# Ledger of designs, part 1: VH-VL binders against Type III pantothenate kinase (coaX)

No score or structure here was measured in a lab: all are predicted.

Target 1, 235 residues: Type III pantothenate kinase (coaX), of Pseudoalteromonas translucida (q3ijv0)
Amino acid sequence: MKLLIDVGNTSLKAKLWQNEQVQACDLNNLPWHAITHVIYACVGRSELLNAILAQAAFNSISCFEAKVTKTLGGLTCAYEHFNNLGIDRWLALIASFTLYPNKACIVVDAGTATTIDVLNCDGQHLGGWILPGLDLMTRSLTQNTQRVFDDENTPFTNQLGINTPNGLKNGALVATIGAINQAKPYLNDKNTQIIFAGGYGSLLQQQFKESIFDPMLVIKGLNYWYELDENSNKL
Unless a header shows other numbers, all headers, positions and changes below count from the first letter of the chain; antibody chains are not in Kabat numbers.
ipSAE, averaged over its two directions, is called F for ESMFold2-Fast, E for ESMFold2 and O for OpenDDE. V2 adds 0.75 times the mean of E and O to 0.25 times the DockQ between the complexes of E and O.
[cut] stands for letters that were removed.
Atom coordinates printed by the task and the answers are left out, and those that the model quotes come from them; centres of patches stay.

## First folded at step 5 (VH-VL; from d11 with heavy chain S30R S31T D99G D102S S103R Y106F)

Design e3
Fold by ESMFold2, look of step 6:
Structure e3 (fold): chain C 235 residues (1-235), chain A 121 residues (1-121), chain B 111 residues (1-111)
Amino acid sequence: as target 1 above (235 residues)
Amino acid sequence: QVQLVQSGAEVKKPGASVKVSCKASGGTFRTYAMSWVRQAPGQGLKWMGGIIPIFGTATYADAFKGRVTMTRDTSISTAYMELSRLRSDDTAVYYCARGYYSRSGFYFDYWGQGTTVTVSS
Amino acid sequence: DIVMTQSPDSLAVSLGERATINCRASQSVSTSSYSYMHWYQQKPGQPPKLLIYAASNLESGVPDRFSGSGSGTDFTLTISSLQAEDVAVYYCQQYYSTPYTFGQGTKVEIK
């Protein structure tokens, strides 16, 4: 089995991969006897990641860091300077390309930032957008204006606001929906899959018929990255 | 700057045990591996094993299994190596070494000053 | 256990001349991407010091007269122009699998 680790700025997510499935794991009791590879992506420095990688070394387990490339297994990155694309965005594209063959994809990761990436059915990444995430949108206004406030109990909905918390929360959601809709003209819109990940992925998915929420999209991308990169790491 | 300071020299009889300490300062203790390496007179360096303080589980080289125990106390940033059933051929300098994992691999970036253990009757 | 064998056991080289130390592993310590091999320097009364990591990468603060090469089972440490301060014992060390093992050492002296 493989140990898959995604390190963001705030947290570390670790999962096992076996039998083509993502499985939970306990970091304090990893099954090193059964683990064959550690595959990871890291934004910045993580002391916990370093400890896990040291434990892998003591068990003679090889560790592989995922990197962005211009091409990978039929997938092409839109960025000329491909190293400028966030590794989490690349992994989400890899997973989408692998899980939804013959489909164009709009890939939305709704975390601290909301990223929207467009992938055509031929495996060409066409580019994308980075937006403030829903919470960041609301905080930017409550922290930087005098009369905009949030009561912390008002939900995000797509309706016109009839009070200040409604206007704030619903405006953030509607702006995000609008940005996603603006991605559609870059594709033929007939054979397009919209895929949501991240903490607000379920909320956004509910706004789009025929869309999918996959909270493990980036983690799956780590496995598929390794499988596609396998020839460059083995003889 | 990371510094590793080991306990002082020891003289022991065959059959006894010895416990060497290694105190870390100037850096993070709990998330970096701590290994023990010995050097007998006229011999090279020999890895004995290591511990990762946050997990507490040690890995031992086969040559020392059953005789070595590695522990730590994170509250005082100190690692310990205890070697039991001492023999005259355990006479050596014992080093602690901090293990660092980078994108370029695993290596020992800081070493203690060494602790001389002499086993004689 | 992976046995690391260095040659020669000792080496006398004139100041400013090239010194070459070989290290052979009993089995491959490389993948297609990495060589799991380090070189250390140890001067009398001092702990070892890392010189070269991953077979060929120079550790920071180490003079560029030191270089490493090789893969698989055969590795080489080269000192292109030996200086007086380079008198030491040099060790190769594999970290491919536990137990991590060192070569027996090569003592470098000035002729």
Scores: ipSAE 0.538, ipTM 0.799, lowest interface PAE 2.0, mean pLDDT 89
Fold by OpenDDE, look of step 6:
Order: C-alpha cells, then sequence, then structure tokens
Structure e3 (fold): chain C 235 residues (1-235), chain A 121 residues (1-121), chain B 111 residues (1-111)
C-alpha cells in the first residue's frame, strides 16, 4: 500500500493506493503498518505534509517527492526548462500516458487555472496552455467592469447568453471549450483521448463526446511517477 | 528563535516514575516530531522515541517499550515523557529534541537544555 | 539496529590544524539520492547541536570550516582549521531506520 499526497496551493490531498485503486484515507488514522511508500508532490507549501513525512520516518517508511524531468519512461517533456512545468501538469501527463498507452491525449485540468496539455501517441508532450479557470474568468469581469454582473444561480452552459449573467458564464465556458478544441489539430483526431480533471473537469467533460473525467488523475500520476522512476533507476 | 524549555531536575527512588516536560516556543509545535534522547553520565546519546503532536502518535525504541509514555498538550505546545519502573541505570540527562522533516530530510534542529534524572535508593 | 561506530574515540589536534572524524554504519544508510546521516556537536553541559545534515549539508550558522562527506556506510566530518571553540564531543547519527542511533562520540581536544 502506498500513501499518495498532493499538496496544492490551498489544500493537501492524501489517498491510499492499493490493488491499482485509489482509496480514501484518514490522516489521523493511517494504516502505517501496511504502507510501504509515501509519494508526494508539492505545488504549494504545507506544514501538515511535514508532519506526515515525520510520521513516515518514525515508521521507517521511505518518502519520495515527485519531480518534473525531461524524460520519464518514454514520456518526454516539451519544456526546454522542464523545471518550469508544474508538477501537477506533469503528473496528469504521466497518468494519461500510463492509462492510455499508444494514444494521443489532450489533458485538461480545470481548477483555479485551467491547464491544457497535448501528448502524442509516442509519449511526447507537445506543450499546452494555461488559462484562467472558469471562476477566475467570471470574477475578473465582475470586479473590473461596472456593467457586468454575475448571478450565483446562473449555471455554465454553452448556449448563447440572452442576459448579462448568462453571457458572462457561458462566455467563459465556450472560451475554454474553444481553447481545448484548438489542441485537436496537433493530433490525429481518430486516436485522441481527451481527459478531464479538476473541479470543473466534469462540467467540461460533458461538452466533449467520448471524453473521460478522472478526478484522481493527478493522484494516480503520483503512483505512476514512482513506478516509472523506479524502473528508470534500475536501468 | 525556537526554544525548547524542559522541566527541572528530578530525584527518584527505584520503582518510581518520572515525568519530564518540554515546552516549545518561537515556532510551530504541532507538525514537528518531538523526540526524546537520553545521555547517561559520561556516555553517548540514546534515542528513546518520539511523538507527532498533531496526530498524537508516539513511537518508542524497543529498549523502552512498556516503560515509556510520550504525550503532548498542543494547547500549550508541551511534550511529556514519562518513564516508569525506574532503575539506577535510568540515571541520565534527558533531552527533548525537535525533529524537523523537510525536503532535505529529517533531523533534530533544536534541543532542550536537558533534564537530569537521578535514580538512587 | 544500525550500529554507528566512530573513529577515533578521542582526537587531539593543534590549533589551526585539520581534524578528521570517521563514522561507520553497520549497514548502508544511503539511498541513490540521499544519505541519512547527521553530525552533532556537544559541548560540556550543553545539548547536542546540529552541524551537518544529510552527510554534507552545513546547518545554518555553522562555520564553513566544518564539512561532511561520505555515503553508504562510511562518513567523515572534517574541521579544516581547528579553533578553540571547537573543543567538544562530536556524534554521528543515522535516521535511515528506527531506532535512530548515534555513534559513541569523538572527543576533540586541542593539542
Amino acid sequence: as target 1 above (235 residues)
Amino acid sequence: QVQLVQSGAEVKKPGASVKVSCKASGGTFRTYAMSWVRQAPGQGLKWMGGIIPIFGTATYADAFKGRVTMTRDTSISTAYMELSRLRSDDTAVYYCARGYYSRSGFYFDYWGQGTTVTVSS
Amino acid sequence: DIVMTQSPDSLAVSLGERATINCRASQSVSTSSYSYMHWYQQKPGQPPKLLIYAASNLESGVPDRFSGSGSGTDFTLTISSLQAEDVAVYYCQQYYSTPYTFGQGTKVEIK
């Protein structure tokens, strides 16, 4: 059993990995006797992470920090300076690469920011885009314009807005959809898998036929990172 | 300016128990591994165990299991070590130490001033 | 338990001269990327003070005349130019596995 920890900007997510499945866990009651490895990634800082790692140390459990590299088990990062790629994006790519072998992927993580990454069928990351997340898009307008207002009850849809709140929300959605669609020409459309993650991943996934929503994509990426890294070190 | 301040010296009879306190100030208490290390007169250092205050989970060295109890009060940033069934060879200076885990590893970066425990008949 | 053995037990060095302390672990305390070894300094009547962490990293505030090296089972603490304030007992410590264990200590004195 592995403990997987994703430290984001605002929160720490911890899951157990067993039998190729992600399982929920309670940080106050972790089965340390069954945990063999701790794999973690840090986008942000967390004091809680330190406590967890200390506890791991007390149990003589090895801890591994996931890092971006230029290559990993057939996967290649597009960035010349690969350290500048966010670890969350890299983990999402690793997961996509592993879960969908020999398929081109468009990987979308929709949270505070919306990231779009393109992976070809050979494991080459081709690059991607960073967009403001849907909430940030709408807030940026309502905070900086006098006439644009939002309604908390107005949903995001891909329909034409016939009032200001609809125009605002739907505009943000279709802009994001458009950005995702712009990734398609870089790949063979017949063999492309679109994968969504993040808080708005499900919403966006509904806009793309045959796409997949995986809320645990980054977490899964941690496990797969470790596996690929371990194999690389054996060579 | 993290400081660990321990309770005063103790004199105990064989068979008795001693409880030493370690109060942390100047930094976060909850997320560090508070450890206890003792040093017999003229001898080296021996790790006894540690506790993660935020979780309240303690780990003990086998040599002390069954006799040592480590606890904490997070409200006052204080760790406690209780050693029972004292014997003469328990005479030592007992140190609390903050175990810090970072990307650079796990180490004891701050130490208490030590508490002398003397066990004599 | 991992046994840590230091050598020598005591060392007398002239002021300004190099002091070298060795520490051997009964088993490897290193991975491919990390050495789970620390060095501490203890002066009389004081608690230990962290000098070097992870075999070769100098703790903040420690003079650069102190250095650490080694991997696997063999580690070395070096004082390039011994100063009067360096008179102390030095300990190596592994944190590769519990229980954490220390070397027996090396007493450094001025010749």
Scores: ipSAE 0.700, ipTM 0.867, lowest interface PAE 0.7, mean pLDDT 94

## First folded at step 7 (VH-VL; from f2 with light chain Y34N Y95W)

Design g4
Fold by OpenDDE, look of step 7:
Structure g4 (fold): chain C 235 residues (1-235), chain A 121 residues (1-121), chain B 111 residues (1-111)
Amino acid sequence: as target 1 above (235 residues)
Amino acid sequence: QVQLVQSGAEVKKPGASVKVSCKASGGTFRTYAMSWVRQAPGQGLKWMGGIIPIFGTATYADAFKGRVTMTRDTSISTAYMELSRLRSDDTAVYYCARGYYSRSGFYFDYWGQGTTVTVSS
Amino acid sequence: DIVMTQSPDSLAVSLGERATINCRASQSVSTSGNSYMHWYQQKPGQPPKLLIYAASNLESGVPDRFSGSGSGTDFTLTISSLQAEDVAVYYCQQWYSTPYTFGQGTKVEIK
């Protein structure tokens, strides 16, 4: 059993990996006797992480920090300065690469920011985009424009807005959809998998046929990173 | 600056128990491992165990299992080590040490001043 | 348990000269490019003080005349130019597995 930890800017997510599945866990009651490895990624800082790692150390459990590299197995990062790529994006790519072998992928992580990354069928990351998340898009307008107002009860829909709240939210959604569609010409359309993650991943996924939503994409990426890294070090 | 201040010297009889305290100041207490290391007169250092204050989980070296209990009070940033069934060979200076885990590893970056425990009949 | 063995047990070095202390682990304490070894200095009547962490990293505030090297089972602490204040007992420590263990110590004195 592996403990997988994703440290974001605002939160720490921890999951157990067993039998090729992600399982929930309680940080106050971790099965340390069954845990063989801790794999973690840090976008932000967390004191809680330090405590967990210390506990791991007391149990003689090895801890591995996921990092961005230029290459990982058959996967190649597009960034010249690969260290500038967010580890969350990299992990999403790793997961996509592993879960969908020999397929081109468009990987969308929709949270505070919406990231779009393009992966070709050969494992080459081609690059991507960073967009304001849907909430940031709507808030930016309501905060800066006197005549633009939002309604909490107005949903994001792919329709023309016939009032200001609908125009605002639907505009944000359509802009995001448009950005995702702009990624398609970079790939062979016949064999492209679109993968969504993040808080708005499910919402966006509904707009794309044959796409998938995986809320554990980044977490899965941690496990796959370790597997690929371990194999690379054995060579 | 982080400081660890331990309780004063103890003199105990064989078979008795001793409880040593270690109060931390100048930094975060809850998320750092607190360990105990003892040193017999003229001897080296021996790790006894440690506790993670935020979780309250303690780990002990096998040599001390069954005799040592490590606890903490997070409200006052204090760690405790209790050693029971004392023997003459338990005579030592007992140190508390803060364990820090980082990308560079796990090490003891701050130490208490030590508590001398003397076990004599 | 991992046994840490230091050599020598005692070392007398002239002021300004190089002092070298070796530490050998009974098994490898390195993995994935990391070495789970630290060095401590202890002066009489004082607690140990961290000098080197992860085999080769100098702790903040420690003079640069101190350095650490090694991997696997063999590690070395070097004082490039021994100073009077460096008279102490030095310990290596592994954190690779519990229980954490220390070397027996090396007493460094001025010749």
Scores: ipSAE 0.696, ipTM 0.864, lowest interface PAE 0.7, mean pLDDT 94
Fold by ESMFold2, look of step 8:
Order: structure tokens, then sequence, then C-alpha cells
Structure g4 (fold): chain C 235 residues (1-235), chain A 121 residues (1-121), chain B 111 residues (1-111)
């Protein structure tokens, strides 16, 4: 079994991988006797990650950090300076490419930031956008203007706002939907799949027919990265 | 700047126990492994084991298992190593060493000043 | 246990000359291009100090006269131009598997 760790800017997610399935785990009671590899991605500083990796070391278990590359298998990164692409975006692309072969994909990760990446059916990443996430959009206005306020009970909907909390929340959602819709013209293929991940992925998925929500997308990408990276190094 | 300050030298008789402390300052204690390494006179370094304070779990080298206990008190950023049933060949300097797992691997980046334990009858 | 064997046990080198220390592991401590071994320096009266990590990378603040090389079972530490402050015992150390083990040490002195 593999231990998969995704360290974001604000949180650490850890899952076990066995029998092609993602399983929950308890960081205070990891089954080190059954773990064979630790595979991780890190976009920020994490002292908790250091402790987990030290625990792996004490159990004589190898740890592997995922990296962005220009190519991996048939997948190609659009960025001229590919190391500048966030590892979480790369992992989402790897997962999408692996899970939906020969499909064009619009990959949306709705976390602290909302990222939108466009992948054609030939495995070529065409680029993407980084937006503030829904909470960050609303917080940026409530904290930096005097007349915009939030009601703790107002949901995000796609309707026109008729009071300030509606305008704030619904504006953020509509702006995000609009950005996703603007990605569609870059793909002219009937085999386009829109894939949502992240904390607001389910909310956004509900706005797009025939789209998929995969809350484990990045974690699956981390496993597939390891499998594809090993194959590249075994030539 | 990280500092590891160990308790003072000790003289013990065979069969006794010794408990060495290692207080960390100038950095995070909870999430860094703390290992213990001994150095007998005229000999090299020997890893005894380590503890990860946030989890409270300890791993011991087989040569010391059954005689060594490693603990910590996170409230005062202090790790402890207790060695029981002392023998004359336990005479050594005992170091605490902080384990850091970086992108470059796991290594001991900071060491205590060492605690001399002398076991003689 | 992985045995780390250094050679020589002691080395006397003239100031400004090259010093070379070898370390051999009883089994490979490298995998997938990563070497699970480090070099430590212990000056007289001081605790050990990390010198080289992952076989070849200089720790911050270490003079560039120090270098490391090797992979698998065979590793080398080189001091290109020995200085008086380099008088120390040098240890290789593997972290591939527990128990972590050190070489027996190489004492470097001025001839």
Amino acid sequence: as target 1 above (235 residues)
Amino acid sequence: QVQLVQSGAEVKKPGASVKVSCKASGGTFRTYAMSWVRQAPGQGLKWMGGIIPIFGTATYADAFKGRVTMTRDTSISTAYMELSRLRSDDTAVYYCARGYYSRSGFYFDYWGQGTTVTVSS
Amino acid sequence: DIVMTQSPDSLAVSLGERATINCRASQSVSTSGNSYMHWYQQKPGQPPKLLIYAASNLESGVPDRFSGSGSGTDFTLTISSLQAEDVAVYYCQQWYSTPYTFGQGTKVEIK
C-alpha cells in the first residue's frame, strides 16, 4: 500500500492507496507495517509533513516528491517554464489524462484558488487560468471595501442578487462559471469532459451538465504520477 | 537559531540507570524527530534510536532495545533518553540530534553538546 | 544492519594538499538516483556537524573546498586544499534503513 500526501497552502491531505482504491487514514495511527512507499506533493511549507516523512524514515520507507516535467507519458505541459506550473495543477492533469484517455478535458480545481486547465484529446496541456477561490473572492471585498458585507447564512447561487450578501456571493459564483465557459472555445472536440475537484467542486459541477466531480482527483494524480515516473526511469 | 542543550555529566555504578535530557529552543520541537547517538571513548558514533514528539512514537536500535526508553515533554520542548542496567561499556558521550526531513533527505541538522556518562565501580 | 567502512582510519596531509576519504557500504544505499548517505565532521571537543548531504551536496556554510561523490556502495569525500581548521574526524552515515549506521571515522591531521 502507498501513502499519498498532498500539501496545499492551507492544509495537508493524506490517503492510502491499495487495490486501485483510495482509502482514508488517521495520521496518528498510520499502518506503517503495510505501507511500502510514501508519495507526496508540496506547494508550501509544512512542519506536519516533516514529521510524517521522519516517521517513514524510522520505518525504512522511501519517500518520493512529485515534480512537474515538460512531458510525462503522452502528457505535455504547456508552460514554457514548466517548473512554474503548480504541482497540484499538474497532478490534476495527470489524473484527467489517465482516467479519460483520448478525451479533451477542462480541469477545474475549486480550492483556495480556482484553477482552470485545458487539455486536448492528444494529451497536450494548452494552458489555463488561476482565479481567486469563491471564499477568497468574497473575503477580498468584505475586508477591503466599506459597504460590502456578508451574511453568514447566504448561499452561493447563480441568480441576480437583490441584496448585498446575494450580490457578493452570487457574483463570485457567476464570475467563476463565466471563466469556465470561456475555456470551452479552446476545444472544438465533441469528446470534451469537464472535471471538477476541490472543496467547491461539487457546487460548480452542479452548474454544468454532463460534468464530473472527483474529490480525489489530485490524490489519484499523485499515484499515477508515481507509476508513470517509474516507467520513464526504467528504460 | 536552533539550540539543543543537554543535561550535565553523570557518574553511575553498574546496574544503575541514567536519564539524559535535551531541551530544544529557537525552533519548532513537536514536528522534528529527536535521535540519540552515543560515542564511546576512542570509538565512532552509534545511533540508539529516536522519537517524533508530535506522535510520541519511538524507534530503538536493536542493540539497545529493552534497556532504553525515549520520551518527551512537548510543554517544555524537551526530549529524554533513559538507559537502564548500565554496564562499564556504556561509558560514552551521549548526543541528542535533531532529525530534519528536507527535499534532500533525512539528516541530523543540529546536535546537542553531548552528555558524558561514566559507568565505573 | 548496513555496515559502513571508511578508509583510511587516519590520514596525515600537508597544509594546502588534497585529502581523500573513502566510504563503502555493505549493500547499496542508493535507489532511483537518490543516495541515502551523508558526511559529518567532528572537530576536537565539538559535537558532529553535517557537512555533505545526499552524497554530494554541500550543507549551507560549508567551504567549497569540500566535495562528495559516489553512489551505490562506494562514496568519497574530498578536501581539495586542507586548512588548519579541517583537522577533525569525518564520518559517513547511511539512513537507508534503521538502525542508521556510521562509518568508524577517519581522523584527518596536518602532516
Scores: ipSAE 0.692, ipTM 0.876, lowest interface PAE 1.1, mean pLDDT 90

## First folded at step 10 (VH-VL; from i1 with light chain S32R)

Design j4
Fold by ESMFold2, look of step 11:
Structure j4 (fold): chain C 235 residues (1-235), chain A 120 residues (1-120), chain B 111 residues (1-111)
Amino acid sequence: as target 1 above (235 residues)
Amino acid sequence: QVQLVQSGAEVKKPGASVKVSCKASGGTFRTYAMSWVRQAPGQGLKWMGGIIPIFGTATYADAFKGRVTMTRDTSISTAYMELSRLRSDDTAVYYCARGYYSRGFYFDYWGQGTTVTVSS
Amino acid sequence: DIVMTQSPDSLAVSLGERATINCRASQSVSTRGNSYMHWYQQKPGQPPKLLIYAASNLESGVPDRFSGSGSGTDFTLTISSLQAEDVAVYYCQQWYSTPYTFGQGTKVEIK
């Protein structure tokens, strides 16, 4: 089995991969005798990651860090300086490319930031957008204006607001929906899949018919990165 | 400014035990592996094993298994290596070394060394 | 256990000249482009100091005259222009599998 580790800005997520399935694991009791590889991605520094990788080393298990490349299999990164693309965005594209072959994809990761990436049916990443996440949108206004306030009981909906918390929350959601809709003209409507991940991925998915929510999208991308990179070692 | 400070030199008789300490400062202790490496007079370096403080697990080189115990006290950022049933060929300088994993696993900081002399 | 064998055991080099140290592993310590091998420098009375990690990456604060190369079983440390402060014993070390092992050391002296 593989140990898959995604280190985000605020958390570390670790999962086991066996039989094409993601499984939970306990970091204090990892089955090192059964683990063959550790595959990880890190947006920043994690001391807990250092400890896990050291434990892998003491068990003589190789660790591989996922990196953005200009190409991987049939997938091509839009960025001229491809290393500037966040590794989490690249992994989400890899997973979308692998899970939805022959489909154009709009890939939305709704976490601390909301990222929107556009992938055509030929495997070309066309680029994307980075937006503040829903919570960050609301906090930016409550912290930086005098009259905008929020209460902890007002949900996000797509309706016009009729009080200040409605306007704030619903405005953030509607702005995010609007950005996603603006991605559609870069693709024809035929054969397009919208894929949501991240903490607000389920909420956003509810706003789009025929869309998919996959909370393990980036973790799956780690596995597929490793499989595709192994097959593309062509020197 | 990571610093590893080891306990002082020891003189022991064959059959005794020695416990060497290694106190870390200037950095995080809990999440960095601590290894022990010894160097006998006129000889090269020999890895004895290591411990990862947050997990509390130790790994020992087979040559020392059964005689060595590696422990830590996270509250004072200190790792320990205890070697029992000492023999004269255990006379060596014993180093603690901090393990760091970023682009491979390597020993980025070393203690000053603790001389252990075993003589009858 | 993976045996690391250095050559030569001792090397005398004139100031400003090139010094070359070889290290051979008893089995490959490289896979998928990763090399599980480091170089350390040890001056008399001092602990070892990391010089090069992962076969070819220079540690911060190490002078540019040091470089490393190789993969698989064969690795080389090069000092392009020997300085007086480079007199030391140099060790290669594998971390591919436990127990981690060091080469026997190469003593570098000024001729």
Scores: ipSAE 0.715, ipTM 0.893, lowest interface PAE 1.0, mean pLDDT 90
Fold by OpenDDE, look of step 10:
Structure j4 (fold): chain C 235 residues (1-235), chain A 120 residues (1-120), chain B 111 residues (1-111)
Amino acid sequence: as target 1 above (235 residues)
Amino acid sequence: QVQLVQSGAEVKKPGASVKVSCKASGGTFRTYAMSWVRQAPGQGLKWMGGIIPIFGTATYADAFKGRVTMTRDTSISTAYMELSRLRSDDTAVYYCARGYYSRGFYFDYWGQGTTVTVSS
Amino acid sequence: DIVMTQSPDSLAVSLGERATINCRASQSVSTRGNSYMHWYQQKPGQPPKLLIYAASNLESGVPDRFSGSGSGTDFTLTISSLQAEDVAVYYCQQWYSTPYTFGQGTKVEIK
């Protein structure tokens, strides 16, 4: 059993990996006797992470920090300065590469920011985009304009807005959809898998046929990173 | 700057117990493991165990299991080490040390030490 | 238990000269590029002070004349130019497995 930890900008997410599945866990009651490794990634900072890693150390459990590299197995990062790629994006790519072998992928992580990354069928990351997340898009307008106002009860849809709240939210959604669609010409459309993650991943997934929503994509990426890294070091 | 301040020297008789305190200041107490390391006169360093304050979980070296108890009070950022059934060979300087994990677990801050003397 | 053995037990070095301390673990304390070995300095009447963590990383505030190297079972602490204030006992420590253990210490003195 592996403990997987993703430290984001706002929160720490921890999961157990067993039998090729992600399982929920309680940080106050971790099965340390069954845990063989801790794999973690840090986009942000967390004091709690230090405590968890210390506990692992007290149990003689090795901890491994996931890092972005230029290559990992058959996967190649598009960034010349690969260290500038967010680890969360890299983990999402790793997961996509592993879960969908020999397929081109468009990987979308929709949270505070919406990231779009393109992976070809050969494992080459082609690059991507960083967009403001849906909430940030709408908030930026309502906070900076007197005439634009929002309504919490107005849903995000792809329809034309006939009032200001609809125009605002729907505008954010279709802009994001448009950005995702702009990625398609870089790949062979016949064999492209679109994968969504993040808080708005499910919402966006509904706009794309044959796409997949995986809320645990980044977490899975941690495990796959470890496996690929381990194999690379054995060679 | 992080500081660890320990309680004063103790003189005990064989069979007695001693409780040493370690107060942390200048940083976060809750999420940093606190360990205890003792040093007999003219000897090296021996790890006794540690506690993670936020979880309250303690781990002890086998040599001290059954005689040592580590606790913490997070409200005052203080760790405690109690050693019972004292023997003459327990005479040593006892250090509290803060543990930090960065590419491995190590002690980055130490208390000034508490001398415990066990004599009949 | 992992046994840490330092060599030599004592070392006398002239001011400005290089001091080298070795530490051997009874088993490997490294895995996948990480070495769970640290070095501490202890002066008389003072607690230990962290010098090097993870075999080769210099702790903040420690002079750059201190350096660490090694992997697996063999590690080295080097003082490139010994200073008067470097007179102390130096300890290696492993955090690979519990119980965590220290070397017996190396006393460094001025020749």
Scores: ipSAE 0.816, ipTM 0.931, lowest interface PAE 0.6, mean pLDDT 95

